# VHH binders against q9y6x5: the designs that were tried, part 169

Target 1, 379 residues: q9y6x5
Amino acid sequence: LPPKLLLVSFDGFRADYLKNYEFPHLQNFIKEGVLVEHVKNVFITKTFPNHYSIVTGLYEESHGIVANSMYDAVTKKHFSDSNDKDPFWWNEAVPIWVTNQLQENRSSAAAMWPGTDVPIHDTISSYFMNYNSSVSFEERLNNITMWLNNSNPPVTFATLYWEEPDASGHKYGPEDKENMSRVLKKIDDLIGDLVQRLKMLGLWENLNVIITSDHGMTQCSQDRLINLDSCIDHSYYTLIDLSPVAAILPKINRTEVYNKLKNCSPHMNVYLKEDIPNRFYYQHNDRIQPIILVADEGWTIVLNESSQKLGDHGYDNSLPSMHPFLAAHGPAFHKGYKHSTINIVDIYPMMCHILGLKPHPNNGTFGHTKCLLVDQWCI
Below, E stands for the ipSAE of ESMFold2; O stands for the ipSAE of OpenDDE; V2 stands for 0.75 times the mean of E and O plus 0.25 times the DockQ between their complexes.

## First folded at step 7 (VHH)

Design ya6 (framework vhh_8dlx_2; at its last look DockQ between E and O 0.01; V2 from the best seeds 0.00; counts 0 for: pae O 11.1 > 2, placed apart)
Fold by OpenDDE, look of step 8:
Structure ya6 (fold): chain B 379 residues (1-379), chain A 118 residues (1-118)
Amino acid sequence: as target 1 above (379 residues)
Amino acid sequence: EVQLVESGGGVVQPGRSLRLSCAASGFTVSSNYMGWVRQAPGKGLEWIGDIYSGGRTFYNPSLKSLVTISRDDSTNTLYLQMNSLRAEDTAIYYCATGYDEYSGFDPWGKGTLVTVSS
């Protein structure tokens, strides 16, 4: 039988939640599989970019999803979570579900993973759900597992996405033990439901399952605000994205805008596009705006308004608070193995290997995940 | 040993066409995934397009109208035809494969430099 892989994302699941909260179901999952304790995600550490990096193995500058809010100056198009259906934004890369879908006697399925409801390179998954945040996890799980079990051609790659604990992290902050305990317990219960469903259908032993996330969450405060209006007039620029990484499109001379912003706050770095640090791999795309503002961890960039968020993400991808985890189970993975860290782009070549797919050129390193796989030498 | 050798680069004027070659050894091009990428000076890697063993091709939409990927089985060579070249097409061009089960990613060649200048 061809190998099968289910990729699951719980949005905003910070890696150290595993250390600070209890996860009986997830721990059982890990015990029978593998754990990567920290996954270094891509900059910026936002939802759409990182989810696309997982399935392409590319940095954001390469796959072209460089933020949750984007603007293309040439076409004058806008991208947002409410306007993400134009293939223009996605077609700079080929995600793994497309590669898989195009193989003989294989199909892909998706439950609300970013980009899966868009025809990319004129290809869309044979089975997918249009994004709707109101649809329950149960319904998503039911559909995805049904497709994995009964489809012809068989579904060999599937994705499942859930919006928690991100939404709650924003609302309560990651350090709110009371509320986050409740939320994370629900997440663990959902993982229990997932495992139970797979066992009931007889899929558990033969299905490879990866549970991961796109980013973490850092604690924010009303005492840590950077007000741009104190530094520059709104008439001098267009704001493409705000916090914690602001994308600035100058309406006047770029240098003048830069000079007004460069000393706006000691808790914010201001970069001309060409001066963005190389380690971010966030420079070489036309969709990246001429000036980028990067707030320090826990600081919020605001206009002449107050932020209601107690948690946020999008910060420097070297920060542990921004890092998610990866757990996996199935025939391709060892049992009871823990690994310290990988890069999020490393997931793609690993998944390609598991599925027997030739990967597109990517930024991942297959060698980083060899120790997770039973058929590989671990050095 | 698997090896890729890119060639055909050089200095060309804007509006001209150029065909790059990728000679493969140690494996059969027609039986494997092949792709082209490029890196402009000071820029990151940009995906151009690829061809699967079955012959199906995919392209970066930003370049689709300007590029064509093909292969010659008899010579075990991959090609990138580029038309209407622009200054922004100046880059080192690389051909690549997928991965091998032992070392990870298949080797890339050394690349070939294309300079578009008047």
Scores: ipSAE 0.000, ipTM 0.264, lowest interface PAE 11.1, mean pLDDT 92
Fold by ESMFold2, look of step 8:
Structure ya6 (fold): chain B 379 residues (1-379), chain A 118 residues (1-118)
Amino acid sequence: as target 1 above (379 residues)
Amino acid sequence: EVQLVESGGGVVQPGRSLRLSCAASGFTVSSNYMGWVRQAPGKGLEWIGDIYSGGRTFYNPSLKSLVTISRDDSTNTLYLQMNSLRAEDTAIYYCATGYDEYSGFDPWGKGTLVTVSS
C-alpha cells in the first residue's frame, strides 16, 4: 500500500498548554507515537505564513506569504484573509499537496488548510472544502476520512485545519485558566473523535498522522499599548499590517518616517528593511515593507484605540510563547519517543520522506527529524 | 471490564422497522465516539454510521435514508433505528467504540442477528 499522511493543525496551540492543562486523548496519542515539545516557528508568527511554511519548508521571505495582510510593491496588489484567493500570492512556492498529486496514482485531500482552495501553479487539491469557519470539525473529519478511505486514485496526503484554540486564545488570553480549560477540553475531545474515527474505519494502523499547530499565544493587556498616533501622523505612511508587527509603507521620505518612529516606545523595535535581524530570515521579498515595527511580547500596536483582544501572536519567533508542539503517530514513527525541539521548516522534508516525495529546495533539515522515524539511523 | 452488548435482533418481515440497542458498561456512551457496523452472510464488514462525542451523526450514504443513530445518557445505551427493512439487510449488527485490543478490551460487541424474511 502507498504510504499515507494526515496533517492536522489546531490553530494557536501553544506548546506549554500540554503541561498546564489536561489532555487525556492527546496524551494517549503521544504515548503511542512521538512528541516534539517545542517547534520553533518562523517570523512573523502569524497564521497564513506559518501554515505555508509547514507545507513548503520555506521561510516567509522565500515562500512569499509574509503576513496575513500584505502589499506587493511590484504589482500593487493587496492580500488579506478576506482577499486571499489570487494564486499570485501563493505561486512563489510549491506546497506538498501539489507535489503529491502530480505523482502517478496519487491524490491529495484538504479540509480548509490555508491555500488548499487556491489553484497554486494551476493545481488545486484533488479533493477539498472551500474555507468556511461555520463547518464543524466533525464534518471536516468525516469528509477527510471518507476521501482517505474511498478515493481512486487513492488520497495519500490529507490536511485538516481547525480554528481553535487560536480564536479563544485571542478572546480570553492564555492566562484565563477557566475559559481556556473549557476550550482545550473540547479540543481534546475532538482529538479523541479523530483517533476513534480512524480506528472505526480501519485507517489507524496504516495512516501516519501529524497533529501540530502554527504558533502559540501571549497575554495582552490594556496597560501595554503602543499608540502610533502619539509619534507620527497617519498621512505620512500607509499601514499594511498593524500588530504586533506593523508593516509601514512611507508616503514621505523613508528616513523621516523612521526618525519619527524610532523613539516612539521602548517596547517596540523599529527596523529599516535592510536592518531587520538576519535571524528572522525576513528581508528578501518585495512584500516585506520598507519599515517594520516589532512590538515586545504582550504589547499591542494601536491607532489611538483600545484593543478588544486579550491574547495575540505574531511576535519574535524566539519567544517560547510563540512556539507550538508537534505530535505524530503511525507506521513511520516510533512509539513513546519525546524530542525536545525542531524547526517548523523541518516538517516539510520529513513529510516528503514519509510520502516518498523528492522535496523542492527548502530551508528544512531532514537530520533534525530523523530520530522520530523508525526507518532512520538516529545519529 | 468495558463491555458492549447488542440486543433487539430477530426475525422480521420485509418493510418493517426494527430498533437495535447497545448497552455499554465500564465507560460513558455520551462522551465517546461510537458506531454501528454489520456483516451480511458471505460479505465483508459494512459501516452503517456513527455518533461523535458532541452528538453529531454521520451515515453511510447508501443507508442514510434508512437508518438513525441515537443515544440515551440515562441508560448508557446507543440505538440503531432501521426502517423499510429488506432481505439484503439480513446481517449480524455490531456496535463499536474506538477502544482497541491494546487496552485489553474488545472494541466490538458480540453482535445481534437480524434476519429479514417472510
Scores: ipSAE 0.011, ipTM 0.572, lowest interface PAE 8.4, mean pLDDT 90
Fold by ESMFold2-Fast, scan of step 7:
Structure ya6 (fold): chain B 379 residues (1-379), chain A 118 residues (1-118)
Amino acid sequence: as target 1 above (379 residues)
Amino acid sequence: EVQLVESGGGVVQPGRSLRLSCAASGFTVSSNYMGWVRQAPGKGLEWIGDIYSGGRTFYNPSLKSLVTISRDDSTNTLYLQMNSLRAEDTAIYYCATGYDEYSGFDPWGKGTLVTVSS
């Protein structure tokens, strides 16, 4: 039988939640598998960019999903909402499910992972669900497990995406112990349901399962707002994305817009595109706007209004609050092994190894994940 | 000490064909995995295709009908044939080696610039 892999994402699962809350089902999963305590994600630390980085092994400037809201200066197209299905936005990279289907005669299955309901390079996941947030975790799991057991050619790569704890992290903030405890207990119960379902269907012993996330969450406040309207008039620019990374397209001289913004708040950095720090790997793409504003951790950029967000993400990827974790179990993985840190782009070449696929050029380093794998020597 | 030297770039009109070469020194192309990647101005790396030591080729699906990768083992040279060139094919083209099937490409040459314009 060919190797099989299920990749599961719980959106916005901050790494240090594992230290501050109880996860009995996840701890049982880790006891017989591996844990990477921190995953350093890519900048910007947003959902669509990081989910696409996991499955391509590329920085955002290379895979082209540079934000949740985008404008392409060359084609003048707008990524107007998060369910935009135009393949144009996704075609700058080859995600692992496309490689899986094209290199070998294999199928892929997807329950709502970003990009899986879009034909990318004329290839769509063999089995998929159109994105709909109202569909339960249980229904997503039922479809994935059915496809893993009943497909020809066989489903060897499957993805499962869930919106929590991100939605609650935004609503309550990560410091709300009462509400976050309830949300995280529910997620742990869903992990328990996942394991039980895989055992009942005879999948558990032969399936590799990765549980990870795209980013963390930090506490925001009405006391930490940057009012962009106090810096610059609306007539000078078009706003492509707002917070915590603002994407500014000037309607007038770029230097005049930059000069109005650069000293407006001590709690944001203002960059001309060519001056964006190299460490972000966030410069070489037409979808990155001429001026980028980066708010300090916990600060929210607004347009002369309050913000209802008590938590947010998108901030500097060096911040531990932005980091998720990775846990894995299955025949490819050691049992009871803990690792400190990997880069989120390292997940892709590791998954290619497990599936026996040749990775496309990527920014990951297989050596960073070797210690997790039973068929590799840790050096 | 391994050296890869890309050549054959230049200005070409839309719809025309162009062949790029990659000459290898201190490294045997027939014994190793080789590939081509490109970088358009202001954009990230895009994989074009590759050839395994056994001669089997794989291509970016968006480019498969437009490109062919081959090698001449006697001259230790890798080739990229491009047909029906478009403005969006304007890029610096790199041959790559030092790749194992798990680590991705590492470009070892300086690249060769292809400009598609009328």
Scores: ipSAE 0.000, ipTM 0.179, lowest interface PAE 19.7, mean pLDDT 88
ESMFold2 (binder alone), look of step 8: mean pLDDT 81; pTM 0.813

Design ya60 (framework vhh_8dlx_2)
Fold by ESMFold2-Fast, scan of step 7:
Structure ya60 (fold): chain B 379 residues (1-379), chain A 118 residues (1-118)
Amino acid sequence: as target 1 above (379 residues)
Amino acid sequence: EVQLVESGGGVVQPGRSLRLSCAASGFTVSSNYMGWVRQAPGKGLEWIGDIYSGGSTFYNPSLKSLVTISRDDSTNTLYLQMNSLRAEDTAIYYCATGYDEYSGMDVWGKGTLVTVSS
């Protein structure tokens, strides 16, 4: 019978939360599964980019979701909340749910994962929910488990997305132990409920389950602001994205805009597109703007305004505070195995292997995840 | 040692509401999965819904608008609230638990009969 996989994301779940807080349900999950302590995500360390990297195995410059706010210089289209369902933005890559439906006589199911309510290459998950943040975790899980048990052709790949602890991380900051303890306990309870539901429905023994996240969170402060209006007049450029990575489209000579920005703050790096560090893999896409500003960890770029965010992400992907974790359980995975680090782009070829799919060309390295899998030898 | 005792059934008029109780002994309701199932005369078992240790509730989609599952951890009791009762809701109602996740054994009560006059 075809193998099955459920991919679960808790947005903004910083890896070291596992060390600093108690997760009895998640630890029980890991006891008979695997844990990857750190996942090195892609730059920029934002929700839409990293969720799409998980399911495509591609860097942002290759899959085209380069930020949560984008401008495409060739077509002159703008990406915003009102335009996130335009297939144009998502068509530069083929996500795993599309591959699953096209290579095999199989169905895919989706509860709120970014991109799953958009037809990509004229293909949408066989079962999906239109994005709505008001829909409970329980309703998302109920739909996913019903589709896993009651579909023909069978659902072999399913995704489940939850907005916490990201929303609370922004509101309270990751250093607020009282509020974060409450939020993370609720997430652990949801993981417990997820496992019990899968067991009750007879899915647990034959289903591969991955629990992961897209990025971490770092503490911000009103004492760590970069006022862009003090550097350059807004009439000289169009702002495509602001913080902590500002995307600048010049209205005048690019060199003049660059010269006004390059020495404005000791707490941000200013790059011409061609000078963006190669290690970011963030250069070769029309949606990456001519000038990019990268704030130092914990610094917020503002336009003569205060920021209400006490936590944020989007920073340099080498920072441990930006890293999520990955835990997995199921017939494909070893039991009680811990691994230190993988790249977030490595998840896609691993998932393709588990499902028996031929991966599209990608930036992941299967060898990095082989020690997690029972049918592989780590050399 | 592990027992579930349902109560609150009886004859009820159409359109009315009814709350069933399930008293648990030998284990803690707040630490276990619990659910409600019904069986109409001469028919098979129909799942109503579940509540998990963390408080998450899952319902049969055909019944979701009509029922609510809750628990009182201080009295170790599970509840099923039913609204807008109809003749087709006439059934024996059972509460059940996944007593030991590793044992794989379900524990069921003896049931309580609900009769909706039509």
Scores: ipSAE 0.000, ipTM 0.345, lowest interface PAE 13.7, mean pLDDT 89

Design ya61 (framework vhh_8dlx_2)
Fold by ESMFold2-Fast, scan of step 7:
Structure ya61 (fold): chain B 379 residues (1-379), chain A 118 residues (1-118)
Amino acid sequence: as target 1 above (379 residues)
Amino acid sequence: EVQLVESGGGVVQPGRSLRLSCAASGFTVSSNYMGWVRQAPGKGLEWIGDIYSGGSTFYNPSLKSLVTISRDDSTNTLYLQMNSLRAEDTAIYYCARGYDEYSGFDPWGKGTLVTVSS
């Protein structure tokens, strides 16, 4: 029986939510599985970059999805939500579903995970759904479970992506206990539905399931805005990405643009590309612009306008508010084990091990996840 | 113990070809997934291609017409053949091994520098 893995992401699920709210279904999942309390994600702490890091084990500078909005200086191409299906943006790495299909002649299935509706290295997930936010969690789950049970070659790797609690985190902010309690209870109910469906279909005992997320969420405020228009004229630069990490492409002289920005606000750091801190692993890619601005936690960069977001992410990856968690259950995992921290890039080599795949070279360290696995020992 | 040594780099004129070698010690290349990656100055790692234990090869589509990966099992050596070299091919080239216990990019060789002159 080949090993099988379902990877589930709830976008924007901050690790500390587990301490502040009750999750009876998730807690039952963890009781008979494993919990990693904090996952240190990659910088920039945004959806597309971190989802691609999970499935490639690479830092953003290496896999090429360096932001949700990008400009490639060599090819002059622009990346936005409307053109995320161009393979050009995704081809700098090999995601696990491609490796799964090419290495072992197995099938992959995907419900909305970023990149799975794109042919990457001429290989698209065997079964997939084109991204559409209007499709319910239940419909995504129904397709995934159908494909896990009724495929030839067998589906051995499946992914499921859900937009909450990120959408509500932006709308209400993570400190809105009344609204977030309602949202998180709904997510816990969806986890309960997931487990029940897998049990009813006879998949639960033989399927490895990982529940994780790409980033957390921090509280924003109209009192914490950085007006970029007060720092520099639009005539001096092209704006590639705005907040909380602004990507600046100078139109004139890089040093002149840098000098106008560096003293503008005490609540953002201004970096020339070569001065970006090494700990971010965010420097060596043509899609990283000559100047980046990094706002302090909870601060929003704006262009002489108000921000309607009460929560946001994208901030420094050392911030606990930016960290998700990872929970897992299945034949590969110990039961009732809690682990403190792993890096988000460590998930990829762990998943390759579970599936019996040879990983592409990556930035993860298998030793960091060994304690989670029944066929490994950690000391 | 386990060692990978890249060689064959150097200065080469645009439009010419170059063959890089990766000599393995402490394991058998034919029993492992092997790959080539490169890092151009000021850029991230770019995957070039892989060869699997059974001999199947997979390439970065942007490079597929320009590169060929092969191995010589008798000398335990992996090769990267590059044709029609351009200035943008200037990079440090690394070979890498896949195995059951992973250590990120380890074991990587120390790399071999290829400089494509004007």
Scores: ipSAE 0.000, ipTM 0.210, lowest interface PAE 18.2, mean pLDDT 88

Design ya62 (framework vhh_8dlx_2)
Fold by ESMFold2-Fast, scan of step 7:
Structure ya62 (fold): chain B 379 residues (1-379), chain A 118 residues (1-118)
Amino acid sequence: as target 1 above (379 residues)
Amino acid sequence: EVQLVESGGGVVQPGRSLRLSCAASGFTVSSNYMGWVRQAPGKGLEWIGDIYSGGSTFYNPSLKSLVTISRDDSTNTLYLQMNSLRAEDTAIYYCAKGYDEYSGFDPWGKGTLVTVSS
């Protein structure tokens, strides 16, 4: 009888793809559920930061996953793909699967969602798959649905992550309509497979399903490069992250590094950490470097080389091109309701409400999502 | 206009194998979730297994060792291979197209009758 929720992420699914391409399976899902047209994600608009914000309801400065590549000045640790299982990086917040397992004596299940193969506060998802990009969507779905039907304590929260359309968005760029049409049709087919699988197993009518994403994608070009080597000699700094938000750790006086960078390109903003705009909520964490460079939309920061990326993300979170969408279906949600915008941090308290969990302190506002829910007043 | 035509049924002796075919028109099998279900006389629908758009298969655990689902994308045809047939396998067999706006599973073919008799 307890409520159940499946949270699905298609990495890099830009919101306006819904208006420019045909999604018969997703449109049928939306017709019987709800659609949020734009989700305003957190800055930096990258995979790890935004996936962790979805499940914690926190800005990056509070949850500690501030980029896909990080350096912690206090402990002198470096975050890389080889270190993604070190709990140190993930322990600054409590994700929803940990709360689910500790408050309700219920199980959680995960197919590849970032952080779910890591013991966070000594708690790992009850059922999980170690991250492996070669594992098919179908295998991830089969494991999730088996765990939803055959677990004690019952699985009440499940996650499913898929790497597309992000990988293809980088390779082809979002303006390549021929290649993106093929990729997005394949994703729509996977959504069809997901819905049909849930119906076949008798899960569809009693399961809440959220389909969302972490960020969008914008077109890049060889005509829009910022050569950092033309601004400053590599001997003056250590590069922690490159593009489109460069994280600079000075080897010399910080002011000297800043002065060499600040007027180098009209298509890049240079910030001392204390001058980072408050609206980014990207300042109060030791993993945020002393100087950050923020490229304008579609501009790529390079080191005296051409970029092979035709699409990228990480840009200012006010840009519509960086926004994903959210669609949902199930007993908690209205049918046929469309909403304009929510913040990505608002997803966490909404999910806690659906599952009957007390949320940990977070930056989300439950009121922003109440119009989606059948048990709430839309005011 | 969606059409599914099952074939390959008939009378077969116990212990033998049989392959059923499902010819699809009006849509592409490789772009859709497809499944097989059966209905024995006087009983409800029993799910046999399904094939995802990507080609991965998932079976009813009670039937997994006895059946194989496959497709030929060039002929837009779905197959069900059955081995070691028993009297209880006597049923009308249906192939079904994937997702629609209705709740539950709805077989879209006319079905093909398999009778296992000695």
Scores: ipSAE 0.000, ipTM 0.196, lowest interface PAE 18.7, mean pLDDT 88

Design ya63 (framework vhh_8dlx_2)
Fold by ESMFold2-Fast, scan of step 7:
Structure ya63 (fold): chain B 379 residues (1-379), chain A 118 residues (1-118)
Amino acid sequence: as target 1 above (379 residues)
Amino acid sequence: EVQLVESGGGVVQPGRSLRLSCAASGFTVSSNYMGWVRQAPGKGLEWIGDIYSGGSTFYNPSLKSLVTISRDDSTNTLYLQMNSLRAEDTAIYYCASGYDEYSGFDPWGKGTLVTVSS
């Protein structure tokens, strides 16, 4: 039978939560599978960009989802709605579910992974749910498991997305031990429910399951605000995205806007597009604006107002606070193996290998993940 | 030994068309996923488009009306047709097959340089 893979994301699951809180169900999953302690994500460390990098193996400048709010300088289109179904934004890459459906005439299933309710290159997941945050984890899991068992052509690739612990991380901040303990215990219980459901349906022994996330979370404060209005008047620019990475489209000469911003705050770096550090791989796309502002960890860019966020992400991808983890279990994976670090773009070629698919050109390196896999030599 | 050799580049005026070729030896293009990528000076790799073994094609949306990927299975050759060339199309163009299990994406040839200049 063809290999099957379920890819699960818990949004905003910071890697070091695993060291600071107890996860009995996740630890049982890891004990008989593999753990990657840190996944180095792509810049900017935001939900839509990183979820699309996982399934394409590409940096944001290459796949085109460069932020959660975007402006395309060539077409003059704006992206700001999480329900935006315009395939224009997603068509700069080919995600794994499209490849899965085209190469082997196999089906894909999706429960709310970003991009899966949009036809990309005229192809949509064979089975999918339109994004709706009010739909329970249980309903998403029920649909995915039904599709994995009852589809022709067979579902060989399935995705499942859950909004927590990101929503609570923003509301309470990652340093709120009382509230984060409650939220993370609930996540662990959902992982227990997932495993139990797969066992009851006879899927557990033959299904490859990856549990990962798109980014971490860092503590913010009312004492760490950068007021952009104190540096530059709104008449000089259009704001495309605000915090912690501000995307600035100048209405006047770019150099004049840059000069007004460059010394605005000691806790913010100001870059002309061509001066963005090469290590970010965040430069070569029409949706990246002429001036980018990058706040230091824990600092929030505001427009003459306070911020209600006690936690945030989007910061420098070298920061451990921005890193998620990856855990996996199934016939493709070793048992009881722990690995230190991979790049988030490495997940895509690993998944293609497990499914027997030929990947599109990508920025990942299969060699980085080979030690996780039973059919590979690890020296 | 598997080899891909790109050709057909050169200096071309804005608004003109150009066709690039990729000659394959040591494997069959019709049995493999094939693609085109480019790298402009000072920029990262940009995906242009792909052709699957069954003949289905997918393109970068910003380039879809301007490029066409095709193949000639009898000559084991992949083509990239480019129309309405602009200065920003100046790049080294590479053809690639989909997977090297241990190194990720790697262009197999030296590429072919396209310079769009008056």
Scores: ipSAE 0.000, ipTM 0.283, lowest interface PAE 15.6, mean pLDDT 88

